# VHH binders against Intermembrane lipid transfer protein VPS13D (VPS13D): the designs that were tried, part 29

Target 1, 283 residues: Intermembrane lipid transfer protein VPS13D (VPS13D), of Homo sapiens (Human) (q5thj4r3276to3558)
Amino acid sequence: LKIFISAPYWLINKTGLPLIFRQDNAKTDAAGQFEEHELARSLSPLLFCYADKEQPNLCTMRIGRGIHPEGMPGWCQGFSLDGGSGVRALKVIQQGNRPGLIYNIGIDVKKGRGRYIDTCMVIFAPRYLLDNKSSHKLAFAQREFARGQGTANPEGYISTLPGSSVVFHWPRNDYDQLLCVRLMDVPNCIWSGGFEVNKNNSFHINMRDTLGKCFFLRVEITLRGATYRISFSDTDQLPPPFRIDNFSKVPVVFTQHGVAEPRLRTEVKPMTSLDYAWDEPTL
Key: E = the ipSAE of ESMFold2; O = the ipSAE of OpenDDE; V2 = 0.75 times the mean of E and O plus 0.25 times the DockQ between their complexes.

## First folded at step 19 (VHH; framework vhh_surovatamig_d1)

Design d1 (from b4 with Q53Y; at its last look DockQ between E and O 0.67; V2 from the best seeds 0.00; counts 0 for: pae E 2.9 > 2, SAP .705 > .668)
Fold by ESMFold2, look of step 19:
Structure d1 (fold): chain B 283 residues (1-283), chain A 125 residues (1-125)
Amino acid sequence: as target 1 above (283 residues)
Amino acid sequence: EVQLVESGGGLVQPGGSLRLSCAASGFTFSSHWMSWVRQAPGKGLEWVATIKYDGSEKYYVDSVKGRFTISRDNAKKSLYLQMNSLRAEDTAVYYCARETLKYSPWGFTWEYDHRGQGTLVTVSS
């Protein structure tokens, strides 16, 4: 006997995290989810339908209980499986009054193909991927954690080797969602200013050492499916964003408007030029 | 070399108070979130309190809220725990710990990459 199994929705977990799904406001989890789904990501799609006809056709999800045994995963705000793209923050409440752990999950809905043309494929992926295409070992942190840290790596930083990528989740959704970067293999390199990652963009990011020398990376941010890919590459073959020429016989000092930090002043020596990019892309 | 040295433990009656201190060296203290953890006799480690690198945010396990206060002095590279209204259940070795939140595709992990040798607090009649 051959049995064809089909459902209007196929939920595909590409996040690397255990995810549990149900119809929003329903009293039971979707069929086909077992204890192993609480502990590790599923390798196969979940066949999903809205079983409770008295409730709206909205889905919800949470982190599986197994990765934070002392925590309480919460169900996210309901979302439509018939939408185009979206994002949800999945919160795990921690012991005491500790801030919750937050996972940002991208949602991408695609029409099925072939015999599955009437089925929606719903792909769940990490919302942010940091892709180190530079020649440097890079450190990353949310700006609030990097602020005032000088050349040190703060609590909550992550790092990548050249040619590697890493999944990123904001440690705190109640802090500004601004990313900072630092060259780990350049002596005395200080953290960059903060920049947004929730939109397509292309720019140079400026980092300095303790002597004020500027170092640049090219940042390319593209939304691919449900994931923002934030790519960092070397600038050796790229025109500088700004060049400051000092044609005078005296040094000239300038600053970015709105930036009062004395360390971020720039001196251009007499009769010379200097490449520059904003110290604080977001004030 | 990272070093954390706790002091201030001792024997105290129920309802009493103690102030624990931790002297830090070998790292940039003002760049790190710091925690107190404790180990009761025959038990595993229990998180007690955490303080942000600039002292502006403080977090406590429910069993000590309202009784314990974590604080820090970045100029002196010191961490403190003021313990009031002590109970027998607070009896433990208390450790000063440097805290790190690690990211991975498998989720966040709180890690204590360094801790001191501990200071014993005994609450009994």
Scores: ipSAE 0.389, ipTM 0.720, lowest interface PAE 2.9, mean pLDDT 85
Fold by OpenDDE, look of step 19:
Structure d1 (fold): chain B 283 residues (1-283), chain A 125 residues (1-125)
Amino acid sequence: as target 1 above (283 residues)
Amino acid sequence: EVQLVESGGGLVQPGGSLRLSCAASGFTFSSHWMSWVRQAPGKGLEWVATIKYDGSEKYYVDSVKGRFTISRDNAKKSLYLQMNSLRAEDTAVYYCARETLKYSPWGFTWEYDHRGQGTLVTVSS
């Protein structure tokens, strides 16, 4: 005897996080979830249906308890499973009125085709993905943590090897959500200025070493589904955003407007040219 | 070598006050979050308080809120815990701990990568 089980919604967790689902305002969690779902991401789709006819057809989710044992995961705002893309903030309350941990989860709903025409595939994905397409080992940090660190790696930094990608979550959502990058394989490379990663964009990011030499990466931010992919690549084949030409017989010093930090000053020697990108892309 | 040395513990009556100190060395103190944790007899390690590297943020476990104050002096590389209105349940070995923010595939977590030898606080009549 073969039994076929179907559901109108397939919940697919691609976040790497354990997620627990239920109908919004329902008394019980969705069927098909067990203790293991609290501990680790499910590799199998969860078959979901709105079982409570007294409640609206909205879904809610929370972080599994296994990640932060001392924390209390909260249910997010209800969301529809019938189409479109969106994002939900999943909060984990910490002890002692510490700032809660917030995980932004992308939601992408697609209708099935063919034999699955009556099924909606709901994909839960990380909100941010850092993609290192450069030839460098890269370090990343939230701007608040990278400030004043010079060439040192602050707490909460992450790194990627060339050709690798890593999921990114903001350590502190109450801080400015600006990302900084540093070349780990370049001697004395200092952290870049902070840049936003929550909108499509493409630009050169400038990193200086302790001697003031500039190094560039191309940053490309693209939204695919519900995930922002932040790609970093070498700039050897790309023109810089600015070229500074000093055709005079005297040295010229310039600084980005609004930037007073001495290390971010640049001297252009007489009759020389140099490539440049903004030191602080958010100014 | 990272070193954390606690002091200031002792016997105190209920309702009394005590000030703990922690002397840090071997690392850039001003760059690290610091915490006090305690372990009561027969109990596990309990978080007490945390302070940001610049002192701008302070957090406390609920049971000590309003009674304990965490502070730091970065110039002296010292961490402090002012404990007022002490209770019997505050009896514990108190440890100074350096916090680290650890990255994982599922996010960030705060951990203690270094901890001192502790100082005993006994609250008894």
Scores: ipSAE 0.645, ipTM 0.830, lowest interface PAE 0.9, mean pLDDT 94
ESMFold2 (binder alone), look of step 19: mean pLDDT 84; pTM 0.827

Design d2 (from b4 with T109Y; at its last look DockQ between E and O 0.79; V2 from the best seeds 0.00; counts 0 for: pae E 4.9 > 2, SAP .74 > .668)
Fold by OpenDDE, look of step 19:
Order: structure tokens, then sequence, then C-alpha cells
Structure d2 (fold): chain B 283 residues (1-283), chain A 125 residues (1-125)
């Protein structure tokens, strides 16, 4: 005897985080979830239906308890499973009034096709993905942590090898959500200025070493589904955003407007040219 | 070598006060979050308080809020815990701990990568 089970919604967790689901305002969690779902991401789709007819057809989710045993995961704002893309902030309350941990989860709903025409595929994905397409080992940090660190790696930094990708969550959501990057394999490379990663964009990011030499990466931010992919690539085949030409017989010094940091000053020698990109992309 | 040396512990009556100190060496003290943790007899390690590098953020476990104050002097590479209105349940070995923020596939988390030998605080009549 073969029994076929179907549901109008397939919840697919691609976040890497354990997620627990329920109908919004329901008394019980959705069926098909067990203790293991609290501990680790489920690799199997959760078959979901709105079983409570007294509640609206909205879904809610929270982080599993396995990640932060001393924390209390909270249910997010209800969301529809009937189409579109969105994001939900999942909060974990910590003891001692410490700042809560917030995980932004992308939600992408797609209608099935063919035999699955009556099924909605709901994909939960990380909100941010750092993609290193450069030839460099890269370090990443939230701007607040990277400030004043020079060539040192601050708390909360992450790194990625060439050709690799890593999921990114903000260490502190109450701080400015600006990302900084540093070349780990370039001697004395200092952290870049902070840049936003929550909108489509493409630009050169400038990093300096302690001698003031500039190094560039091309940053491409693209929203795919509910995930921002932040791609970093080499710039050797790309023109710089600016070329500074000094055709005079005297040296010229310039800085980005609003930037007072001495290390971000540039001297252009007489009768020379140099490539340049903004030191602080948010100014 | 990273070193954390606690001092200031002792015997105190309920309702009394005590000030713990921690002397740090072997690392850039001003670059790290610092914490006090404690271990009561027969119990596990318990977080007590945490302070940001510049002292602008302080966090406490609920049971000590309003009674304990964490502070630091970066110039002296020292961490402090002022404990007032001490209770019997505050009896524990108190440790100075360096916090570090680490990345994992699950996200970021805090851990204590270094801890001192501790100083005993006994609250008893």
Amino acid sequence: as target 1 above (283 residues)
Amino acid sequence: EVQLVESGGGLVQPGGSLRLSCAASGFTFSSHWMSWVRQAPGKGLEWVATIKQDGSEKYYVDSVKGRFTISRDNAKKSLYLQMNSLRAEDTAVYYCARETLKYSPWGFYWEYDHRGQGTLVTVSS
C-alpha cells in the first residue's frame, strides 16, 4: 500500500538555520516538525497547510532553539505563502538585556508547475551572501567593528577564500549596516570604507595600504529572489571610476570631500596619473 | 601570553559590598569586550556582566541588575566589578574573561577565549 501525502505549501529551508513554522496565532506548531528541527536545518521540505480555520492564512516562523540555547527565539510577523518575495526579521532575545540577535530571512514564493500546479514552493533563504570572485583572500566586517582597526581583523570579522561564498548576518543590527572589506593577502592592507549591501549596485571599492597605495575590488550587489548577493571581483580588466591626471610641474594632493583621515589623502606627482575610487562610498 | 588576574574577593556579610579587580596583560585590552563570569559551588559557569571596549555598553544578568556595576580602565588595563547588596546566592568564584565575537555557519556568537584563575567571593553571616 502506497500513501501519497500532499500539501498546498512546501516550505523549503535554504538558510542553513533551523527554522520552526506555524500558522500565525495558532496554538500549536505546524505538523511534521520535531525536536531535530530545533537543532538543525531540515533538508526536507515541510509540507504545510493552514489547519486552524479560526486564524488567518498567515505563516510565522522563528529560529530553532538549538543555535542559541540561552536565548529565546521570537515569532516573526506573519507572512503570506501565496506569492511574491519578502523578508522577515527573526529575533532571538538574549539574557541580561543584551542586544537581541536578528536574522533576516528571505522568503520567495513560487507556484508549482505541471503536476504541482496546486502547490506553492516557499523558499527561505539567507538575506545576504558574500561571493568572493576575486583572486584575493577577503575579510569582511561591519563598519562599526572595523573602524580604527587599521590592518587588524576586528571582532566579528569573517573571511572567504577566492572562489568561495559565505552567508552573512549582521553581528549588530542596531549598528549601521555597512560592510567593510580588506585584502588579507596584501601586506598592510587597511579596511575599506563602509558600503550598503541592501540595494542593487555596482562600484569600485577602494582599499589602501599603510603607505597609501590604493587597491580596488569591483563590488556587485544583486538581488536574486530574496537574497542579496554581494560579489567581489578583480578590477584588472576594468577601468577605474576615476583617473587623476596631474599635468603640472608640482605635486597635487587631494582627498575625498568629507574625509579628514590622513591615510586617505593622495599625492599625485608632477606629470603623473593615477587611478582612484572613493575611499568612503557612503559619503 | 594573555593573562587575566582577578583580585578583591573575600568574605563579606549579606548586604555588604565588594569590589573585584582584574589585571589584564599580554593583549590589547582596549580592543576587547570583557566580562565577569562566576561559578557557584556545585553549579555551572554563569555569566554576570559584560562591558564594551569603550565602556559605552554594559550588560548584566538579571539577578545582579541594580546591585553590580562593571567598569574598566583601558589605560590601566583593568576590569572592575563593584558588587553591592551582596546576597548569599552571590557566593561564587568570580572570573575575569575576555570575550570574542566569532563567526559560525549559524551566524555570530560570543565566547570567552581567555579566563583568569578567579577570586572567591563568599557571602555569609
Scores: ipSAE 0.476, ipTM 0.749, lowest interface PAE 1.2, mean pLDDT 93
Fold by ESMFold2, look of step 19:
Structure d2 (fold): chain B 283 residues (1-283), chain A 125 residues (1-125)
Amino acid sequence: as target 1 above (283 residues)
Amino acid sequence: EVQLVESGGGLVQPGGSLRLSCAASGFTFSSHWMSWVRQAPGKGLEWVATIKQDGSEKYYVDSVKGRFTISRDNAKKSLYLQMNSLRAEDTAVYYCARETLKYSPWGFYWEYDHRGQGTLVTVSS
C-alpha cells in the first residue's frame, strides 16, 4: 500500500526575479511562500493548487516587494495554469503616478512526466533575451529613448560584451516596442533604426557612423518556450543583404522610401558597389 | 563635475508661499528628468515632484498636489518649485535631484544619482 501526495501545479521561476503568486482575487498568497520570496527568486518550484472554491481557476503574480522597496508591485491580469504559452506585464506602480516599471514575463505550461503526469509544470521566464554573438560590444535601447541621441547612450540603454547575453524588459509599455542597437566599439557609430522583437525573424540590421558608412549585424529572433531569443552576430560569413552596383560614370544617391533623414542617404560612387540593409526595417 | 545648488528657502507662516530655485551645471541639463525631494528632521527622504526633461510631464506626491508647481528653464539650466498654501508638515530641507532610469540584471529602476546641498524651508507660526 502506497499513498502519493502531489500538487496539481508546479510553478517554476526561471526569471531571475522574486515572484509572488496567488489565485486571482483570492484573499491570501499561495502557501509555501515566505519573506525570502519577496527578496529573491526561489530556486525550487512552488507547489500550487486552487484552494479558494469561490474564485475562478486563474492564477496571478507580482514582483516581490524586496527589489523595489519604494514601489508598489501590482498583480497582473489573471492567467490559466492549464493554457499554452503566454506573456504578462508585471508592473511596479511608482509614487505620484510616475511611469511604472515593467517586467515582461513569459509563461510556458507543460504537462508533467512520469510519476508527476497529473501535474502541470508552469515555467516563468523573461520574455526577451538579448544574445550578443557578435565580436562587438553592443548597446540596446527602446527606439523612443534612442531617437535623437546620435552616438550617445540614452537613459534606459543596456549593453553587453561579446559572447554575453542579457535579459531585456521594455522600459515603457506606452511607447512603440521597437528595439535599437549600436556598436559601442566602432568610433562614432549611431543607433540603428527600430525593429520588432515579438515575432520570429531573421534579417540584417544597419547602423552607420557619422560619415554615413554602414555597419551590419545579423539578427535572428526565435521563440523558445515563452522567451524570444534575439541573437546578434557578425555578417562576415553571410551573403550581403543587398548589393548596389553603380555601373555608370556618375555618382548615384538613394534613400529608403519613407525615410527623410538626410544622414540616411547613400551615395554609390561611379563604377563601384556597396552593401546595404534597410535603415528603418519596420518601414 | 555635476553641481546642483538650491536656493530660496526660509521661514514662512502657514498659508504662505515660497519659490525654490536650483542652478544646474556640469551636465546636459535638458537631457535629464529632475526632481525635488525633501527630508524633515529625523525622517528619510521623501519624493516631492518630478519633471520630464522637456517639461511636458510633471508628477507630484499626493500631499502637495494643487499646492506645489514644478517647472524648469532649460536655457538657464534651472529647476523651480513654487510652493503655495504651505503647511507645518512641509517643513524640511528641500533638495534638487537628478533622477535617472538605470538598468540592472533584474530590470530598470529609478535612482537619484546627484543631489544638491539643500535649502531649508520652515513653516511655523
Scores: ipSAE 0.155, ipTM 0.563, lowest interface PAE 4.9, mean pLDDT 84
ESMFold2 (binder alone), look of step 19: mean pLDDT 83; pTM 0.817

Design d3 (from b4 with K102T S104T; at its last look DockQ between E and O 0.70; V2 from the best seeds 0.00; counts 0 for: pae E 2.7 > 2, SAP .696 > .668)
Fold by OpenDDE, look of step 19:
Structure d3 (fold): chain B 283 residues (1-283), chain A 125 residues (1-125)
Amino acid sequence: as target 1 above (283 residues)
Amino acid sequence: EVQLVESGGGLVQPGGSLRLSCAASGFTFSSHWMSWVRQAPGKGLEWVATIKQDGSEKYYVDSVKGRFTISRDNAKKSLYLQMNSLRAEDTAVYYCARETLTYTPWGFTWEYDHRGQGTLVTVSS
């Protein structure tokens, strides 16, 4: 006996998080989900259909209970499974009115082709991916945590080896969503200024050491599907955004407008030139 | 070596007050979130309160809200828990705990990486 199972929607979880799905406002969770789905991400696509004809054709999802046993995952706003890309914020409520944990999940819907023409592939992906294409070991932190840390790694930092990628979720969604980077293999490297990662962009990020020397990485932010890939690469083959030339016989000191931090001041010696990128990219 | 030493526990009548102290050493106290946790007899470890490095954020378990106040003095490397209107159910060993935010494959999570020996609080008539 051969049984053929088909569904109009294939829910594919690539987030690394356990996700539970349901038709929006339905009384029961979608079929095909079990306790293991609460604990870890499913490795197999979930075959999904709108079984409740009394409810709208919208899907909702929540974080599985396995990763935050003391928290209460909430269902996100309903979303369509028909075409396009989007994002949903999945919230886990913590006890004592602690800030909720929020996971931004990208949703990308693609129509099947060929024999799957009547099937929609729904891909759930992390919203942010940090991609270290540089030759350096890199540390990443939310600006609020990195601020004032100097050369130290704050709580809530991530490190990446050259050539590696890591999924990123904001430690605190109620804080400014600015990312900072530091070269971990450069002596006395201080954290960069914070930069946004939720829009396509390309720029040089400036990091200084305790002596004021500047180090650069090229940052490229690209949306692919529903995921922002933030790529970091070396700048050896790239011109800096600015070149400061001092053709005078006296030293010149400059600072980015709006920046008062003394360590971010730069002295240009007489008859010398130096490369520069903004110390605070959000100013 | 990281050390957390709790004090201030004791026997108190219902409705009474106690002030717990925790003396921290061996690390940069002002750089860490700090928490109080407690363990009642026969029960598991329970989170009580958490305070941010600069004291600007304080969080409490629901059962102690309005009764307990967490505070800290970074200059003295000390953590405090003012406990008012104590109840029998508050009876527990209270621990000072250092919180740390760590990255996991699925995101960041808070955990206690160090905890003191605790101080016993007994609320009884």
Scores: ipSAE 0.563, ipTM 0.790, lowest interface PAE 0.9, mean pLDDT 94
Fold by ESMFold2, look of step 19:
Structure d3 (fold): chain B 283 residues (1-283), chain A 125 residues (1-125)
Amino acid sequence: as target 1 above (283 residues)
Amino acid sequence: EVQLVESGGGLVQPGGSLRLSCAASGFTFSSHWMSWVRQAPGKGLEWVATIKQDGSEKYYVDSVKGRFTISRDNAKKSLYLQMNSLRAEDTAVYYCARETLTYTPWGFTWEYDHRGQGTLVTVSS
C-alpha cells in the first residue's frame, strides 16, 4: 500500500508578511503552521483543507505575532478559497482599541492544470503596489494624511524615486480609501485630489503649486493577480483630458463643480489656452 | 526644535487627584495626535492615553478608564491628563509624547518621535 497526501488548496504567501490561516470559526489553526510562520513569511506553500465539517467552507487569516510583539493580531472576515479576486484588511489591534496597524492583502484563486486539476492555488499578495514610472520623486498618502507641500510633509506619507515601486497599505480603514500623490521635486507642489484605486482605470491626475499651476501624471491602475498595480508616468508626450481655449478678449475663470478650495480656481487669459484635468477626481 | 515640557507631578495619597500638563513648542501642535505614557520604577514604558489632533477621539489603557481624562487646548499648545482615584500602581514618571505615522518595511506604524523629560507621580500613604 502507498500513502498519498494531498489537499484541495495550496496557500501561497507572496505578501512579505507572516500570515497564519485557519478555517473560519474553527478552534485551531490550520495544520502545518509552526513558530516560523508567526515570525516571518514562509516561502513554501501551505497545504490546506476544511477539517471542520460542521462549519462553512470559509478561511480566515491574521498577521503572525512575531512582527508586533506588543500588538494583538485580529482574524479577518472569512473568505472563500473558491472565488476569484478578493481583499482583506488584516488588523493588529492596540490597547484601548486605539487605531492599530492595517495590512491590505489581496487574494487570487487559480485552478490547477494537468495532473493538478483537482487543486486550487490561492495566492496572497499585497493589495496595492505603487509603481513610479515617472521622472519625478513622488510622495503618496491616504487623503486624510495628505498635508504639506514639497519635501515638508508632517507625517503619513511614503515616497519613491523614479523607476521604483513600493507596497502600500492604507494607514486607516475608517477614513475614505482615497490615494493622493504629489511631486516631491517641484517646489511648493501640493497634494492631488483623492482617487480610488480599487478598479481598473486610466486617467490624468492634477497637482498644483501654490500659484495654481497644474502639473499632471498619468495614472494607470490594473489588477495583476491579487494586486492592483498603480502606475504613475509622465504626461509631457500625452494630450491632456481637457484643453481650454479662450478665444475671447476677456479672461475666463472656472472651477470644478463642487470644489470650494480657492486656489483650485483656474484663469484662462484672453486669446490663450491651458491644459486641465479634474482637481477632485471623485466628484 | 520640538520641545515638550511636563509638569504637575508630585506626592499624593491613594484616592487623590493630580492634573498633569504638557507645554508644547517648536511644531504645529494642532496637527499631531498626542499621548501620555508612563514608566514605573524598574519597568518598561506603558501607554496611558492618546488624543486625536482635534480632540474628537480619546483612548485609554484599561487600567485607567473612568479615572483619567486626557484633554488638549490647541490655542495654548497644551496637553493635559486629569488623574483621579489614584492608586499605588499609578506611581510612575509620566511623559508627554508626540505621535507620528511612520512608514516601515512592514507598512505604516504609529511611533512616538518626541518625548519630554517626564514628571514624577508618587502615590503613597
Scores: ipSAE 0.371, ipTM 0.692, lowest interface PAE 2.7, mean pLDDT 84
ESMFold2 (binder alone), look of step 19: mean pLDDT 83; pTM 0.819

Design d4 (from b4 with L101F; at its last look DockQ between E and O 0.43; V2 from the best seeds 0.00; counts 0 for: pae E 4.5 > 2)
Fold by ESMFold2, look of step 19:
Formats: sequence, structure tokens, C-alpha cells
Structure d4 (fold): chain B 283 residues (1-283), chain A 125 residues (1-125)
Amino acid sequence: as target 1 above (283 residues)
Amino acid sequence: EVQLVESGGGLVQPGGSLRLSCAASGFTFSSHWMSWVRQAPGKGLEWVATIKQDGSEKYYVDSVKGRFTISRDNAKKSLYLQMNSLRAEDTAVYYCARETFKYSPWGFTWEYDHRGQGTLVTVSS
């Protein structure tokens, strides 16, 4: 004996977060959600319909209460389950005037196929995915947490092994939304300058060790559905963004314009060349 | 191994003061935000105060604002809570905690990582 469960909308949670859904401004949460859904992400689709005919056909969502027991999750701005891709900010208000927590959740709508043609599949995904395609173990942190840490890993860092990916959410939305990276398997590697992840882009990111030696990764940022995939790969087979040739008999020293930090100076010895990428990509 | 050892609790009359201390070891103390949380008898954990790793930002639950002061000494790897104008409702076991988050490929949780036995504060007349 087989049964098929069908509803006009199937809400599929791929965010890694517990999510609670309801019709916007309705008095009750959507059916099929229980205390377990407040505590942990659900792997099963939520079967959803607009039950309150006196309210507009808009859905809303919030973070489950279990992951921030000291916080108050709020309902996001309403969204249509019949639209295309979108993003919503899910806020958690913290006590004591602490800056709130914000989770940016991607929304992607797919029409059902076959026996499910009357059903929209609505996929909720993290806004950012860090994808380590390099040969190095990588650490990531928001720039404010990485600033001044040298070779140490601050609170709020996340790591990945080669070939692995991780979901990323900004720990603080009141700090600049700039990501830093460092090589965890290179001795004395210092955090990179901060770079944006909110737009399609492709560039080399520069990291240095404590002696000033540059190390590069290629960063590729691509919007796939509602998720920015930030991919990091080795640069061994890529042309450098810059090559500086010193044809003189004296050393040449340069610094990126607008960067005052003395350790970010670069020397090119007489009659040599070196590869370079911006120390501070945002300047 | 991460260790957090609380001390300084005791019995005090309403309006009195206590200073709690927490000795930290087994991690880079200066890289972590630190918090005090408390548990009153028969209740769940309640957040009390948090301090940024460099001490530049401090946050308090509304019920203790103006009465409690969180501080830290990164050289001594120590966290402190100065509690003034104590009230009966401040009676609880107080825990020193790291503010942490744990990652998986699909998500994370935010936690107050408390490892010690706590220190009991009793405010009674």
C-alpha cells in the first residue's frame, strides 16, 4: 500500500536552520509543525496551503526558537510562494540592546513535474556557501573578527577541508560584510584583506605570512539559484592578475594605494619580476 | 582542555555587593566573547551579561543594567562580574561561559558554553 501526499506548495528547507512557516498575518502557524521543528532543521518537505481566505496569499517564516533560547525570532517580510527567486532577512532580537542576529535565506520556486505538476516546490537555501576547491585547509571569518588576530583563529571563524563546503551566515550584521580567508596548513599565514561576497566576481585573493611572502587563491563568486557560491581554488595554473617587472639595478618598493600598513609593502629586487594581487580588494 | 572556574559567590543581604571571578584556561581567552549566565532554582538558564574579546563592548540583561558590571583581564585570563544593589531575584547559580557557535556543512548553533560548577549567589534577608 502506497500513499501520495499532495498540497499546492512544498516548502523544502535546505538552510541548515530550523524554520517555522505560516501564512502572513494568519493567527496560526502552518499545519505539520511541532516543537521538534523549533529545535532542528527539517529534512522533510512541509506541505503548505493558504488556509486563511481572509488574508493575502503571502507566506512568512522565522528562525526556530530552540537555537537562540535567549533571543526573540521575528517573522520576516511576507513573500509569494508563486514568485521567482528572492531573499529574506530573518531577524533574532537579542536582549540588552545587543545587535540582532540576521540570517539571509534564499527562496527559489520550482514548478512540480509529473504527478506533482499542481505543486510548487519552494526551496529555502542559505544565501552563502563557501566551497573549498583548493588543496589547503581554509579558515574564514568576518573581517572585524579577523582584524588584529595575526595567525590566530578568532571567535566566529569557520574552517573547511579541501573538497568540502560549508554554509555561511554573517555573525554580525552591524559590522562590514567583508570576508577574510587564511591558509591553515601554511605556517604563520596571516588573514587576507576583506572582500565582498554579495555579487558575481572573480579575482585572486592575497594572503601573507609573517615574513611578507604572498600566497594566492582564486575566488569565484557565482549566484546559483538563490545562493552565492564562493569557490576557492589553487592558482598554480592561472595567470597572475599583475606581474611587476623591475628592469632597474635598484630595488623597487610599492604599496597598494590607500593601504598604510607597513607589513603590506612589496619589494621587487633588481632585475627580477614578481606576481601580485591586491592586499585589500575593496580599495 | 577548556576550563572555566567560577568563584566569589555567597550569601548577601539585599542591597549588598559581590564580585564574581572566572579563571579561564585551555583556549585563547583574548579571542573569545565571554558571558555570565545564571540559573535560579527550578528555572532555565538566563543570560546576564556579555563582553567583547577586547572589552570594548558590554551588554546586560535589562534587569541588571546599572547594578552589574562585566569586565575582563586578558593578561590574567580572567572574567569578572561586579554585582551591586543585589535583590532577592538575583539568587542563582552563576556560570562563566564562552559565546560559541558550532558548525556543520548545513548549519550551526549558538551556545553559551559553560563548563564549570558555577558559583551560588544567595540574596536573602
Scores: ipSAE 0.236, ipTM 0.604, lowest interface PAE 4.5, mean pLDDT 84
Fold by OpenDDE, look of step 19:
Structure d4 (fold): chain B 283 residues (1-283), chain A 125 residues (1-125)
Amino acid sequence: as target 1 above (283 residues)
Amino acid sequence: EVQLVESGGGLVQPGGSLRLSCAASGFTFSSHWMSWVRQAPGKGLEWVATIKQDGSEKYYVDSVKGRFTISRDNAKKSLYLQMNSLRAEDTAVYYCARETFKYSPWGFTWEYDHRGQGTLVTVSS
């Protein structure tokens, strides 16, 4: 005897996080979830249906308890499973009124085709993905943590090898969501200025060493589905955004407007040219 | 070598006050979040308080809020815990701990990567 089980919704967790689902305002969690779902991401789609006819057809989710045993995961705002893309913030409340840990989860709903025409595939994905397409080992940090660190890696940094990608979550959502990058394999490389990663964009990011030499990466931010991919690549084959030409017989010093930090000043020698990108891309 | 040395513990009556100190060495103290944790007899390790590098943020476990104050002196590489209105349930070995933030495939967490030997606080009549 073969039994075929179908559901109108397939919940597919691609976040790497354990997620628990239920109908919004329902008394019980969705069927098909067990203790293991609290501990680790499910590799299998969860078959989901709105079983409570007294409640609206909205879904809610929370972080599994396995990640932060001392924390209390909260249910997110209800969301529809019938189409479109969106994002939900999943909060874990910490003890002692510490700032909550927030995980932004992308939601992408697609209708099935063919034999699955009556099924909606709901993909849960990380909101941010850092993609290192450069030849460098890269470190990333939230701007607030990177400030004043010089060449040191602050708490809450993450690194990627060339050709690798990593999921990124903001350590502090109450801080400015600006990302900084540093070349880990370049001696005395200092952290870049902070840049936004929540909109499509493409630009050169400038990093300086302790001697004031500039190093560039090309940053490309693209939204695919519900995930922002932040790609970093070498700039050898790309023209810099600015070329500074000093055709005079005297040295010229320039600084980005609004930037007072001495290390971000640049001297252009007489009759020389140099490539440049903004030191602080958000100014 | 990272070292954390606690001091200031002792016997105190209920309602009394005590000030704990922690001397840090072997690392850039001003670059790290610092915490106090405690372990009561027969119980597990309990978080007590945390302070940001510049002291602008302080957090406390609920049971000590309003009674304990965490502070630091980066110039002296020292961490402090002022404990007022002490209770019997505050009896524990108190440890100074260095905070670290760690990314994992499953998210991110704050952990303690170094902890001192501790100082005993006994609250008894």
Scores: ipSAE 0.607, ipTM 0.807, lowest interface PAE 1.0, mean pLDDT 93
ESMFold2 (binder alone), look of step 19: mean pLDDT 82; pTM 0.815

